Miniprotein binders against q53ft3. Designs and how they scored, part 170

Target 1, 195 residues: q53ft3
Amino acid sequence: MFGCLVAGRLVQTAAQQVAEDKFVFDLPDYESINHVVVFMLGTIPFPEGMGGSVYFSYPDSNGMPVWQLLGFVTNGKPSAIFKISGLKSGEGSQHPFGAMNIVRTPSVAQIGISVELLDSMAQQTPVGNAAVSSVDSFTQFTQKMLDNFYNFASSFAVSQAQMTPSPSEMFIPANVVLKWYENFQRRLAQNPLFW
Below, E stands for the ipSAE of ESMFold2; O stands for the ipSAE of OpenDDE; V2 stands for 0.75 times the mean of E and O plus 0.25 times the DockQ between their complexes.

## First folded at step 18 (miniprotein)

Design sc3 (at its last look DockQ between E and O 0.51; V2 from the best seeds 0.70)
Fold by ESMFold2, look of step 18:
Structure sc3 (fold): chain B 195 residues (1-195), chain A 97 residues (1-97)
Amino acid sequence: as target 1 above (195 residues)
Amino acid sequence: SDREALIILAKWAAILLRKALDMARKGNTERAKYLIEMAIEYLRRIEKLATTPEEEEIVEQAIEAAQEALQLLEQGKPDEVEEILQEAIRLLKELYQ
């Protein structure tokens, strides 16, 4: 359903489901993280009229979670980059995650995704420091994210001679990933905010 | 794969039914009916992907529960849908737990 990517780290695609409509990714050593990417895994999109509210949580001095709304992921914007470097001691916001994960280690934060009706999401206000506001910083982060994704995907490439038959599994030719990467890079160079 | 698709569809259907229950509790019967109708469409997609008798029985029971809830809302009985929708959600969890 969802993925979470930090530059220089492996992508996470197995969120912990903590309620029917709530999903969580752990971010160990979050103090070294400046940006996080949250995205839809592409097989089946949100139902019509729904989307995801994305939250960042870190433990306070007592180990209690402090949740902050970063922004949204929707079918119309299925991936988003959030800046978290300025949020690591910020004030909490209204959130739907309750008292879960009351105590955790001081070096682990969380990204939470709450699936909501779009009109409910329209009433929510993200914290002001989460938005990527610098084109140069945004472009640099996006380039590193693209490099990471390409290297990750290509590490699973096999030749036809090395393939074992798997008739119930779908495959993507490796050059599709390269073509996507090259096209995205070209578009990003022309307009860093096209997406 | 078909198994991965079935699991994701079941999670979406459970979320739709949970939101429908929330709307029924708030008295928004029209929105609740719409969400249940969408959930039934997802359940029919699950039905096409089901490969075991257990999966087929679970999805059939969930469809029946969702249809009963829809009928009760149409009759102006939103207070009577809670247990029925909670059972449908429980059945869907059997598919992905």
Scores: ipSAE 0.727, ipTM 0.896, lowest interface PAE 0.9, mean pLDDT 80
Fold by OpenDDE base, look of step 18:
Structure sc3 (fold): chain B 195 residues (1-195), chain A 97 residues (1-97)
Amino acid sequence: as target 1 above (195 residues)
Amino acid sequence: SDREALIILAKWAAILLRKALDMARKGNTERAKYLIEMAIEYLRRIEKLATTPEEEEIVEQAIEAAQEALQLLEQGKPDEVEEILQEAIRLLKELYQ
């Protein structure tokens, strides 16, 4: 139902369900993370009148989890970008995840999604520095991610004459990557939330 | 896939019933009813996607439980819906756990 994306990492599409209405993603090495994207997978939308409150949790100096409300995802806003790099010194807020006896590795943070009634969500106040979420911001993030991938892939490009035979490896023509990139950009331009 | 859809629907239905229970506890009977009705709609969709007799039975029982809860709320007995809703949620969890 939910996905979590950190730039330079694999997308997470399988949240741990900790309650009927609560889902958690683990974020290893969270100190290196600046932004997190939380999104709906688009299979089945929220029930009418419901959305998701998105929380961030990191261990304090004592190893206790500090939870902060980042923002929201809804059917009208099925994706959001959050800046978490500046939250590491923030104060904890009230959260619905209770005392999770999760033996946390000190380097692992969590993104929590609590499915809430929209009326209840309206009463919640996210931490001030977390919400970068606009469709435009998402588009920019996606574009940067795509550019990063393309640059990375292109850095390995060699001509056929430069190739060393490696029968155990499969090779993808650079043109295929370019075509994919162009198609993805086109789709993104048409609908930034096409996925 | 149909199986994936069934699982997601079951999760949503369980969430709806949990929220209904919360609303019932708070004395918001009308909201609780609405959420249960919505859950029943999801359950009917699940019923159409069920492929095994066990799944069909689970969904049927969940529908019955939800309907009973709805009736109790209509009768002004919100205190009696907790166990029924919890059972319905438990049944739904069998579909996706």
Scores: ipSAE 0.791, ipTM 0.923, lowest interface PAE 0.5, mean pLDDT 88
ESMFold2 (binder alone), look of step 18: mean pLDDT 89; pTM 0.895

Design sc4 (at its last fold request DockQ between E and O 0.62; V2 from the best seeds 0.71)
Fold by OpenDDE base, look of step 18:
Structure sc4 (fold): chain B 195 residues (1-195), chain A 97 residues (1-97)
Amino acid sequence: as target 1 above (195 residues)
Amino acid sequence: SDEEALIILAKWAAILLRKALDMARKGNTERAKMLIERAIEYLRRIEKLATTPEEEEIVEQAIEAAQEALQLLEQGKPDEVEEILQEAIRLLKELYQ
């Protein structure tokens, strides 16, 4: 139903369901995370009149969870980007996740999604500076990720003359990566939410 | 896959019924009814995807429970729907837990 993405990490597509209407992703080493993407997997949309409130939880100095409302995902906005790096010193807000006895390692934060009625969501106020949820911001983030990948991949590029025979390894021509990049950029420009 | 779809639909149906219960507790009978009706639509879809007798039985019982809850709300008995809705939710959880 939901996915969670941190740059440089594997996408998470299996949330822990902690209640009928509540889902949680674990974020290890959260102090190194600047942005988190939360998105619908697109299999079956929200029921009509419903969406998801997205929360961030981190342990305070006493190891107690501090929850903050980041923003929302809906059928009309099935993905959102949140900046969490500046929230680590923020005040806790009211949240629906209760006292979850989550054995928290000090380095693990959580993204919580609470499925709610849209009219109830409209009454909630996200913490300031968390929502980078504009289409433009999403496009910029995606572009940065793409650039990062391309730069990483291209750093390993060698000419055929420089190649050392390695029969056990598969090689991808750099041109294939470039073509993929160009195609992805085109799709992104047409519809930032094409995926 | 059909199996994945069944699980997701069951989760959505359970969420809808939970929200219906919340609305019933708040005295918002009309909203509760709408949510139950929507849940029944999802349950009917699950019924079509069910492949085992156990799944079929669970879905049938959940539909019956949801319909009973709806009827009670129509009769102006919101206090009597809690146990029925909780049972329906429990049944649905058997499909995805």
Scores: ipSAE 0.787, ipTM 0.920, lowest interface PAE 0.5, mean pLDDT 88
Fold by ESMFold2, look of step 18:
Structure sc4 (fold): chain B 195 residues (1-195), chain A 97 residues (1-97)
Amino acid sequence: as target 1 above (195 residues)
Amino acid sequence: SDEEALIILAKWAAILLRKALDMARKGNTERAKMLIERAIEYLRRIEKLATTPEEEEIVEQAIEAAQEALQLLEQGKPDEVEEILQEAIRLLKELYQ
């Protein structure tokens, strides 16, 4: 029915069903997670007029869960990327998982999916702007690619004093690469499609 | 696989019947009837996929319970559908545990 993906981890496709209409995925070591993808597996869609409200839960200092509404998945939007890095100190929201308020190990959070009627979902308000657009995903990928390139190129840097004279070779000062990186990074943040 | 599809259809049908029960409890009879009708559509799809006598008997009983609940709602007896819908949901849970 549902899948949950965190970068660098195996995809989870076997949600724990905790009620007829409620499903959860465990997220161990949640403090290292910045984004989570929640998606429909696509075998059989939601019944007409229904969709899924997606929640994030983390344990407080006593291990008690704090639930926050991230957003929704529907037949019209069957996958979504949610940013959770800022939510680990947020306040809880109204949620339908009251029966699932149990003490957990300190580093385990949960993604909860509650299957709801669409008109009921229209009355719900997600915490902040947790949903990440496809543009934001492109920006994050591009930022990581730029970081990787800069680190790679910088690993070959030598100082002026370490150079042997080679008149037939061409060199680029390392500062040029840094300046290019800073400019490109800034422009990408302003407009991911500027190029 | 057909077994995987049967399990998912059973979960959707159980959810539809749970929401129908909630609507009946709130007095929204028309919405409850619509949800039961949708659940029956899913149950008939399960019926086509069932391959064991146990599965066939379960889905047949669930259809009969859902149809009885629908008839009671049409007769203006929403207070009489709770046990019948709960039975249908219980039967569907046997298909996916």
Scores: ipSAE 0.710, ipTM 0.886, lowest interface PAE 0.9, mean pLDDT 80
ESMFold2 (binder alone), look of step 18: mean pLDDT 89; pTM 0.895
ESMFold2, look of step 19: ipSAE 0.683; ipTM 0.878
ESMFold2 (binder alone), look of step 19: mean pLDDT 88; pTM 0.895
OpenDDE base, look of step 19: ipSAE 0.768; ipTM 0.915
OpenDDE base, second read of step 20: ipSAE 0.768; ipTM 0.915
ESMFold2, fold request of step 21: ipSAE 0.706, 0.702, 0.695; ipTM 0.884, 0.881, 0.878
ESMFold2 (binder alone), fold request of step 21: mean pLDDT 88, 88, 88; pTM 0.893, 0.894, 0.893
OpenDDE base, fold request of step 21: ipSAE 0.768, 0.770, 0.766; ipTM 0.914, 0.914, 0.914

Design sc5 (at its last look DockQ between E and O 0.67; V2 from the best seeds 0.70)
Fold by ESMFold2, look of step 18:
Structure sc5 (fold): chain B 195 residues (1-195), chain A 97 residues (1-97)
Amino acid sequence: as target 1 above (195 residues)
Amino acid sequence: SDREALILLAKWAAILLRKALDMARKGNTERAKYLIEKAIEYLRRIEKLATTPEEEEIVEQAIEAAQEALQLLEQGKPDEVEEILQEAIRLLKELYQ
């Protein structure tokens, strides 16, 4: 029915069903996890008028669960990426999972999925910045790569007066690298997914 | 596979009936009736996939329970559907547990 994926780990497809409409995945070693992907598994979608509210839970210092609403999966968006790295010390939110969980070890968190009527989901407010757009992640990665390359290349800059002649070597003027940086940055601002 | 589809349909039907029960408890009879009607659609699909006498009997009983609950709601008797819907949900769990 649902799948859960963390980068570098095997996909989980066997959620623990804790009620007719509630499903849970365990996330051991959750403190090393920054993002989680939740998606619909199988060929039969949600019934008309329904979707899934996705929650993140971690044990507090006393081992008690703290639940936070991450966002939603629906027939219109059957896969979503959620950022959890900033939530591991955050405040809890209202949630439908109550006291149904067994007390667990301090290093295990959970992803909970509650199947709800869409009208009910419209009244729920996710914690800020949990949902991640693939465009936003690509833009952040690309900007970091751009900065990294420019800083690396610039660290080798020399003036003509500083050069030792070496007829077997090829040289690139530093302004070529700067022009490339400026052009790439402009194209990224116009379309983060350009090729 | 047909078995995988039957199990998934049974889980969705159980969820629909659970939500219908919740709506009936809140006094939202119209939404409860709609959800039961949707669950019956899923039950009819399960009926076409059932291959054993046990599966056929379970889905037949679940359809009868859902239809009775729908009739009671149409008669303005929402307080009387609790036991019937809980039985239908229990029957569906037999299909996927």
Scores: ipSAE 0.645, ipTM 0.867, lowest interface PAE 1.2, mean pLDDT 80
Fold by OpenDDE base, look of step 18:
Structure sc5 (fold): chain B 195 residues (1-195), chain A 97 residues (1-97)
Amino acid sequence: as target 1 above (195 residues)
Amino acid sequence: SDREALILLAKWAAILLRKALDMARKGNTERAKYLIEKAIEYLRRIEKLATTPEEEEIVEQAIEAAQEALQLLEQGKPDEVEEILQEAIRLLKELYQ
């Protein structure tokens, strides 16, 4: 139903269901995480008039969980990027996850998704700095990711004359990577949500 | 797969019924009715995907429970729907747990 992605880690597609309408992902070593992506898997959409409120939980200095509303996912916005780095111990907001006596390892944070009515979600206020809100931010992220990949791949480019024979390996011409990059950029410019 | 679809639909139906219960407790009868009606739509889809007699029976019982809850709300008896909705949710959990 839901997925969670942290850069450099495996995608999580199996949330722990803690209630009929509540799902939780564990984030080990959360202090090293800058951004988290939460998304719908796309198999079955939200029922009409419903969406998901996305919360972040981390242990305070006493080891007690502090929950903060990051933002929302909906059928119209099936994925969102959140910056969780620098979320200092703000005042815990009201959260729907109750006193989960989850014996938390101090280094483990959680992403919680609560399925809510859209009209109820509209009354909730996310923490100000968490939502990388704009289509622009998502486009910028994607562009940076693409640039990073292209630069990385290009750093390994060699001419045929410079190649060491390796019959067991497959090689992709650099021009194919460039063509892919250009095509992807065109698609992204046309529709940032083409995927 | 059909099995995966059945499981997901059951989870969504349970969510809808849970929200209906919450609305009923708050006295929002019209919203509760709407959510139950949507749950029944999902249950009908599950019914079409059921492959075993046990699944068919579970879905049938859940539909009956949901319909009874809807009728009670129409009769102005929101206090009586809690047990019925909880039973329907329990039945659905048997499909995906």
Scores: ipSAE 0.764, ipTM 0.910, lowest interface PAE 0.5, mean pLDDT 88
ESMFold2 (binder alone), look of step 18: mean pLDDT 88; pTM 0.890

Design sc6 (at its last look DockQ between E and O 0.70; V2 from the best seeds 0.00; counts 0 for: pae E 1.6 > 1.5)
Fold by ESMFold2, look of step 18:
Structure sc6 (fold): chain B 195 residues (1-195), chain A 97 residues (1-97)
Amino acid sequence: as target 1 above (195 residues)
Amino acid sequence: SDREALIIVAKWAAILLRKALDMARKGNTERAKYLIEKAIEYLRRIEKLATTPEEEEIVEQAIEAAQEALQLLEQGKPDEVEEILQEAIRLLKELYQ
């Protein structure tokens, strides 16, 4: 349903579901993280009238979770970039996770996604400076995402001499992935908002 | 494909029922009814995706529970739907847990 990406790390796509409508990703070594991306995986989108409120949680000096609202993902905006570097000592905000006893270790932060009615989300106020939409930040994130995708796809490359025939499987030539990667980078450099 | 779709649709149905329960607890009966009606639409999609007798039985029971909760809300009895909706949610969790 959801994905979570930190620049330079592997994408996470297997959220811990802690309630019907609440999902969590762990962020180990969170103090080194400045930005996080939350996005919909979905071939099956949110139900009509719903979206996701995105929270950041870190342990306070007593080891108790402090949750802060970062912003939202919706069918109309299925991915968002959030700055978390300035939030590592902030105050908590109102949030739907309560005092949940979620599995975590010291020095691990969490991204929480609460599926909400859009009307309820309209009444929520994210913490200041959490959402990032600058072209420089967008370009940096997009470049990291491109690098991650290319490295992942390339790790499966084989030559035709190495292939075992698999009549029921579909394959693409490796150069298609490289060409896509290079074209996307060129377009992004020319116009970061081309998509 | 059908199995993967069934799991996702079941998760969305469970969420819709959770939100309906929350609205019923707040006394917002009309919104609770709307959300249950949407959940039933998702449950009927699960019926089309189900491939085992166990899955078919689970979704049938979930539909019956959701319909009973809807009737109670139409009768002005929002306090009586909690156990019924929680049972429907538990049934859906069996499809994806």
Scores: ipSAE 0.562, ipTM 0.824, lowest interface PAE 1.6, mean pLDDT 79
Fold by OpenDDE base, look of step 18:
Structure sc6 (fold): chain B 195 residues (1-195), chain A 97 residues (1-97)
Amino acid sequence: as target 1 above (195 residues)
Amino acid sequence: SDREALIIVAKWAAILLRKALDMARKGNTERAKYLIEKAIEYLRRIEKLATTPEEEEIVEQAIEAAQEALQLLEQGKPDEVEEILQEAIRLLKELYQ
């Protein structure tokens, strides 16, 4: 139902369900993370009148989790970008995830999604520095991610004459990557939330 | 796939029932009723997606439980719905756990 994306990492589409209405993604090496994208997978929308409150949890100096409300995802705003790099020194807020006896590796943070009534969400106040979320911001992030991928892939491009035979490896023509990139950009331009 | 859809819808139904339970505990009977009614709509979708007799039985029992909870709320017995809603949620979890 939910996805979590960190730039340079694989997308996560399988949250741990810790309660009927609560889902958690693990973020290893969280100190290197600046932004996190949380999004709906688009299979089945929220029930009418419901959305998701998005929380960030990191271990404090004592190893205890500090939870902070980042913001929200809804049917009207099915994706959001959050800046988490500046939150490491923040104060904990009230959260619905209780005392999770999760033996946390000190380097692992969590993104928590609590499905809430919209009326209840309206009473919640996210931490001030977290919300970067606009459709435009998401589009920009996606574009940067795509550019990063393209640049990465292109850095390995060699001509056929430069190829060393490696029968155990499969090769993708650079033109295929370019075509994919162009198609993806077109789709993104048409609907930033096409996925 | 139909199976994937069933799992997702079941999770949403469980969420709705959990929220209904919360509302019932808070004394918001009308909101609880509404959420149960919505859950029943999702349960009906599950019923259509079910492919095994076991799934069909589970969803039928969950529908019955939800309907009973709704009736109890209508009768002004919110204290009696907790166990029934918890059972309905448990049944739904069998579909996606």
Scores: ipSAE 0.735, ipTM 0.899, lowest interface PAE 0.6, mean pLDDT 87
ESMFold2 (binder alone), look of step 18: mean pLDDT 84; pTM 0.841

Design sc7 (at its last look DockQ between E and O 0.74; V2 from the best seeds 0.71)
Fold by ESMFold2, look of step 18:
Structure sc7 (fold): chain B 195 residues (1-195), chain A 97 residues (1-97)
Amino acid sequence: as target 1 above (195 residues)
Amino acid sequence: SDREALIILARWAAILLRKALDMARKGNTERAKYLIEKAIEYLRRIEKLATTPEEEEIVEQAIEAAQEALQLLEQGKPDEVEEILQEAIRLLKELYQ
């Protein structure tokens, strides 16, 4: 459903679902992260009238989570870049995650996505200057992240002759990664506002 | 793949039903009905993708529960949809968990 992308790291595509309508990505070593990209995966968009409110959480000096609203993803804007470097000491926002028992490690921040009705989202105000509005920087960032993902995943490819038989393990052929990469590059070239 | 689509549709349907339940709890009967109708659209798409008897049974039961919830809302009985919608949500979780 959702993806979370940080420069120089693997794309996260398997959010922790903490409620029917709430999803979380862990961001270890968060102090080295300046920007995150949150986007919708797959070809099945939000149901009509719904979207996602995107939050950033970091542990305070006592290890307690401080949540801040970054902005939104919707069918009309299915991806967004958020600057988080200036938020790691900011004031918390009203948020829907505080009543949930989300276990975390003190050095790990989180990105939270709450699926909400669009009219409920209209009442929410993101913190500071979290959103990045430049489409050129998004396109360049996204392309570089895709290149890094492809190079990283390809470094783990094995030939059939090198495989150890293990029926309980799953493997991904390298050509599947190539096909995904090529298709994604074509989509970005056709629509740089791929959101 | 069809399996990935089924899982995503099941998650969306469960979310729609959760929001419908929230609206029914607030007395927003018309909004709750709309959300259940949208969820049924997703359930019909899941039904077309289901390939095992277990998946087909789960979707059939979820559709029946959602349709009963709609009927109760039409009858002005929003307090009676709680258990029915929660069961539909539980059934959908079996598809994606």
Scores: ipSAE 0.636, ipTM 0.862, lowest interface PAE 1.3, mean pLDDT 79
Fold by OpenDDE base, look of step 18:
Structure sc7 (fold): chain B 195 residues (1-195), chain A 97 residues (1-97)
Amino acid sequence: as target 1 above (195 residues)
Amino acid sequence: SDREALIILARWAAILLRKALDMARKGNTERAKYLIEKAIEYLRRIEKLATTPEEEEIVEQAIEAAQEALQLLEQGKPDEVEEILQEAIRLLKELYQ
């Protein structure tokens, strides 16, 4: 139902369900993360009148989790970008995830999604400066991510004459990657929230 | 896929019933009833996607439980719906866990 994306990392589409209405993604090496994208997978939308409150949790100096409300995702706003790099000095807020005695490795943070009624969400106040979320910001982020991927992949491009035999490996033609990139760009331009 | 859809619908239905239970506990009977009705709509969709007798039985039992809870709320008995809703949620968990 939900996805979590960090630039330079694989997309996460399998959240741990910790309650009927609560989902958690683990973020290893969270100190290196500047932004997180949380999005709906687009299969089945929220029930009418419901959305998701998005929380960030990191361990404090004592190893205790500090939870902060980042913002929201809804059917009207099915994706959001959050800046988490500056939150390490923030105070903990009230959160619905309880005392999860998760023995956390000090380097692992969590993104929590709590499915809530929209009227309840309206009463919540996200921490300041966390929500970078506009459709435009998301589009810009996606474009940067795509460019980064293309540049990375193209750096490994070799001609057929330059290839060394490696029967155990599979190869993808560069033109396939380019075609995918172009198609994705077209879709993104048509609807930034097509997924 | 139909299987994926079934799982997602079951999760949403469980969430709706959980929220209904919360509303019932708070004395918001009308909101609780509305949420249960929505859950039943999702359950009906799941019923159409069920492919095994076990799934069909689970969905049927969940629908019955939800309907009973709705009836109890209509009768002004919100204190009696907790166990029934919890059972319905448990049943739904069998579909997506």
Scores: ipSAE 0.773, ipTM 0.913, lowest interface PAE 0.5, mean pLDDT 88
ESMFold2 (binder alone), look of step 18: mean pLDDT 89; pTM 0.897

Design sc8 (at its last look DockQ between E and O 0.69; V2 from the best seeds 0.71)
Fold by OpenDDE base, look of step 18:
Structure sc8 (fold): chain B 195 residues (1-195), chain A 97 residues (1-97)
Amino acid sequence: as target 1 above (195 residues)
Amino acid sequence: SDREALIILAKWAAILLRKALDMARKGNTERAKYLIEKAIEYLRRIEKLATTPEEEEIVEQAIEAAQEALQLLEQGKPDEVEEILQEALRLLKELYQ
């Protein structure tokens, strides 16, 4: 039902179910993680009037878990990006995961999803810096990614006169890359969620 | 696959019944009824996906339990609903574990 993605790692699609309405992903070596994506797998949506509250848990200096509400996923927003880097040991908020005596390895954090009624979720306040903001952040990320790719590809551009013959390799004209880039930008501007 | 769908539906049905139980405990009878009704809808979908006699029996028993819970709430007996809903949750667990 839920997936968890960390950049540079394999996607997780099998959460540990700790209660009927609670699911947990383990995040080894959590200190190296900047962002986490939590998403619905898209098989069957939330029941009407329900969504998921997304929590992050890390061990404090005493090895006790500190839970913080990151944000939400819903049928209307089936994926979310959270920044977990720099979440200092704030005061542990009330969390629905109870005293899970999970003997945690000090380097392992957890993402918890609690399925809640939407009206109950509306009363919850996420920690301020965790939610990577709206469509704007995604657009900015996409733009940066595109720019990075274009700059990288362009750095290898050579004229035919400068080419060393390599009959075993396929070549793409630079103008094709530029055209693709321009077309993609137009689509992104029209609908940031066109994919 | 149909099997995967059955498992997911069973998990959602269990979540609905768990929330119904919570609402019943809080005295929110109308919301509890609504959640049970929704759970029954999911159970009916599971019934259509069941491929073994054992699955069919489990689903049928879960539907009966959910309907009984609904009737008890209508009768103003929320204290008697907990045992019935726990049984329904136990039955559903057999489907998705």
Scores: ipSAE 0.756, ipTM 0.904, lowest interface PAE 0.5, mean pLDDT 88
Fold by ESMFold2, look of step 18:
Structure sc8 (fold): chain B 195 residues (1-195), chain A 97 residues (1-97)
Amino acid sequence: as target 1 above (195 residues)
Amino acid sequence: SDREALIILAKWAAILLRKALDMARKGNTERAKYLIEKAIEYLRRIEKLATTPEEEEIVEQAIEAAQEALQLLEQGKPDEVEEILQEALRLLKELYQ
């Protein structure tokens, strides 16, 4: 139903369902995380008139959860990138003495997704610096990833005239990679959120 | 797969019915009826995907409960839908858990 991605970590695709309409991903070692991507999995979209409100939760100094609305995912915007690094300042955000460096226990934050009626979502206000333009940032990230993949895979391409027999090796014709790259770029330019 | 689709549709139907119950509790009968109608559409799709007698019976009972709740709302009896919708939600949970 939903996915959650942090750079440098494996994608999470198995949210914990805590209510009919509420889904949670755990984020261990959340203090090292600056951005999180939340997106819809699968081919069955939200029901008409519904979408997902996306929250970030971390324990406060008392160990109680602090929930903050990051933004939304909908059928029209099925993925979003959220900045969470500035949201990890807990109870001490109002201290005039600057940052206090305290020994930390391992901490786990959560991303929560609450499925809501769209008109209910329109009344909600996200924290101002969490949302990143999902189209611009997502398209840029995706294009960089595609360029990196194409350059990496192409560095292993060989012509048939250059191949030495090696029955344990598998090869991909370079033109297949190029065709994939060109088709993906075309689809991305037509609809940056097609996937 | 058909099994994965059935589970997702069951979760969406349950969400629609939960929201319908919330609307009925708030006295928004027209919105509750709309959400139940949408849930029944999802239940019909689940019905087409069901492959075991257990799944078929569960979805049939869920459709009957949703239809009864819709009828009660159309008759102006919103106070009577709580238990019926809770039963439909329980039945759907058997499909996706």
Scores: ipSAE 0.690, ipTM 0.882, lowest interface PAE 1.0, mean pLDDT 76
ESMFold2 (binder alone), look of step 18: mean pLDDT 88; pTM 0.880

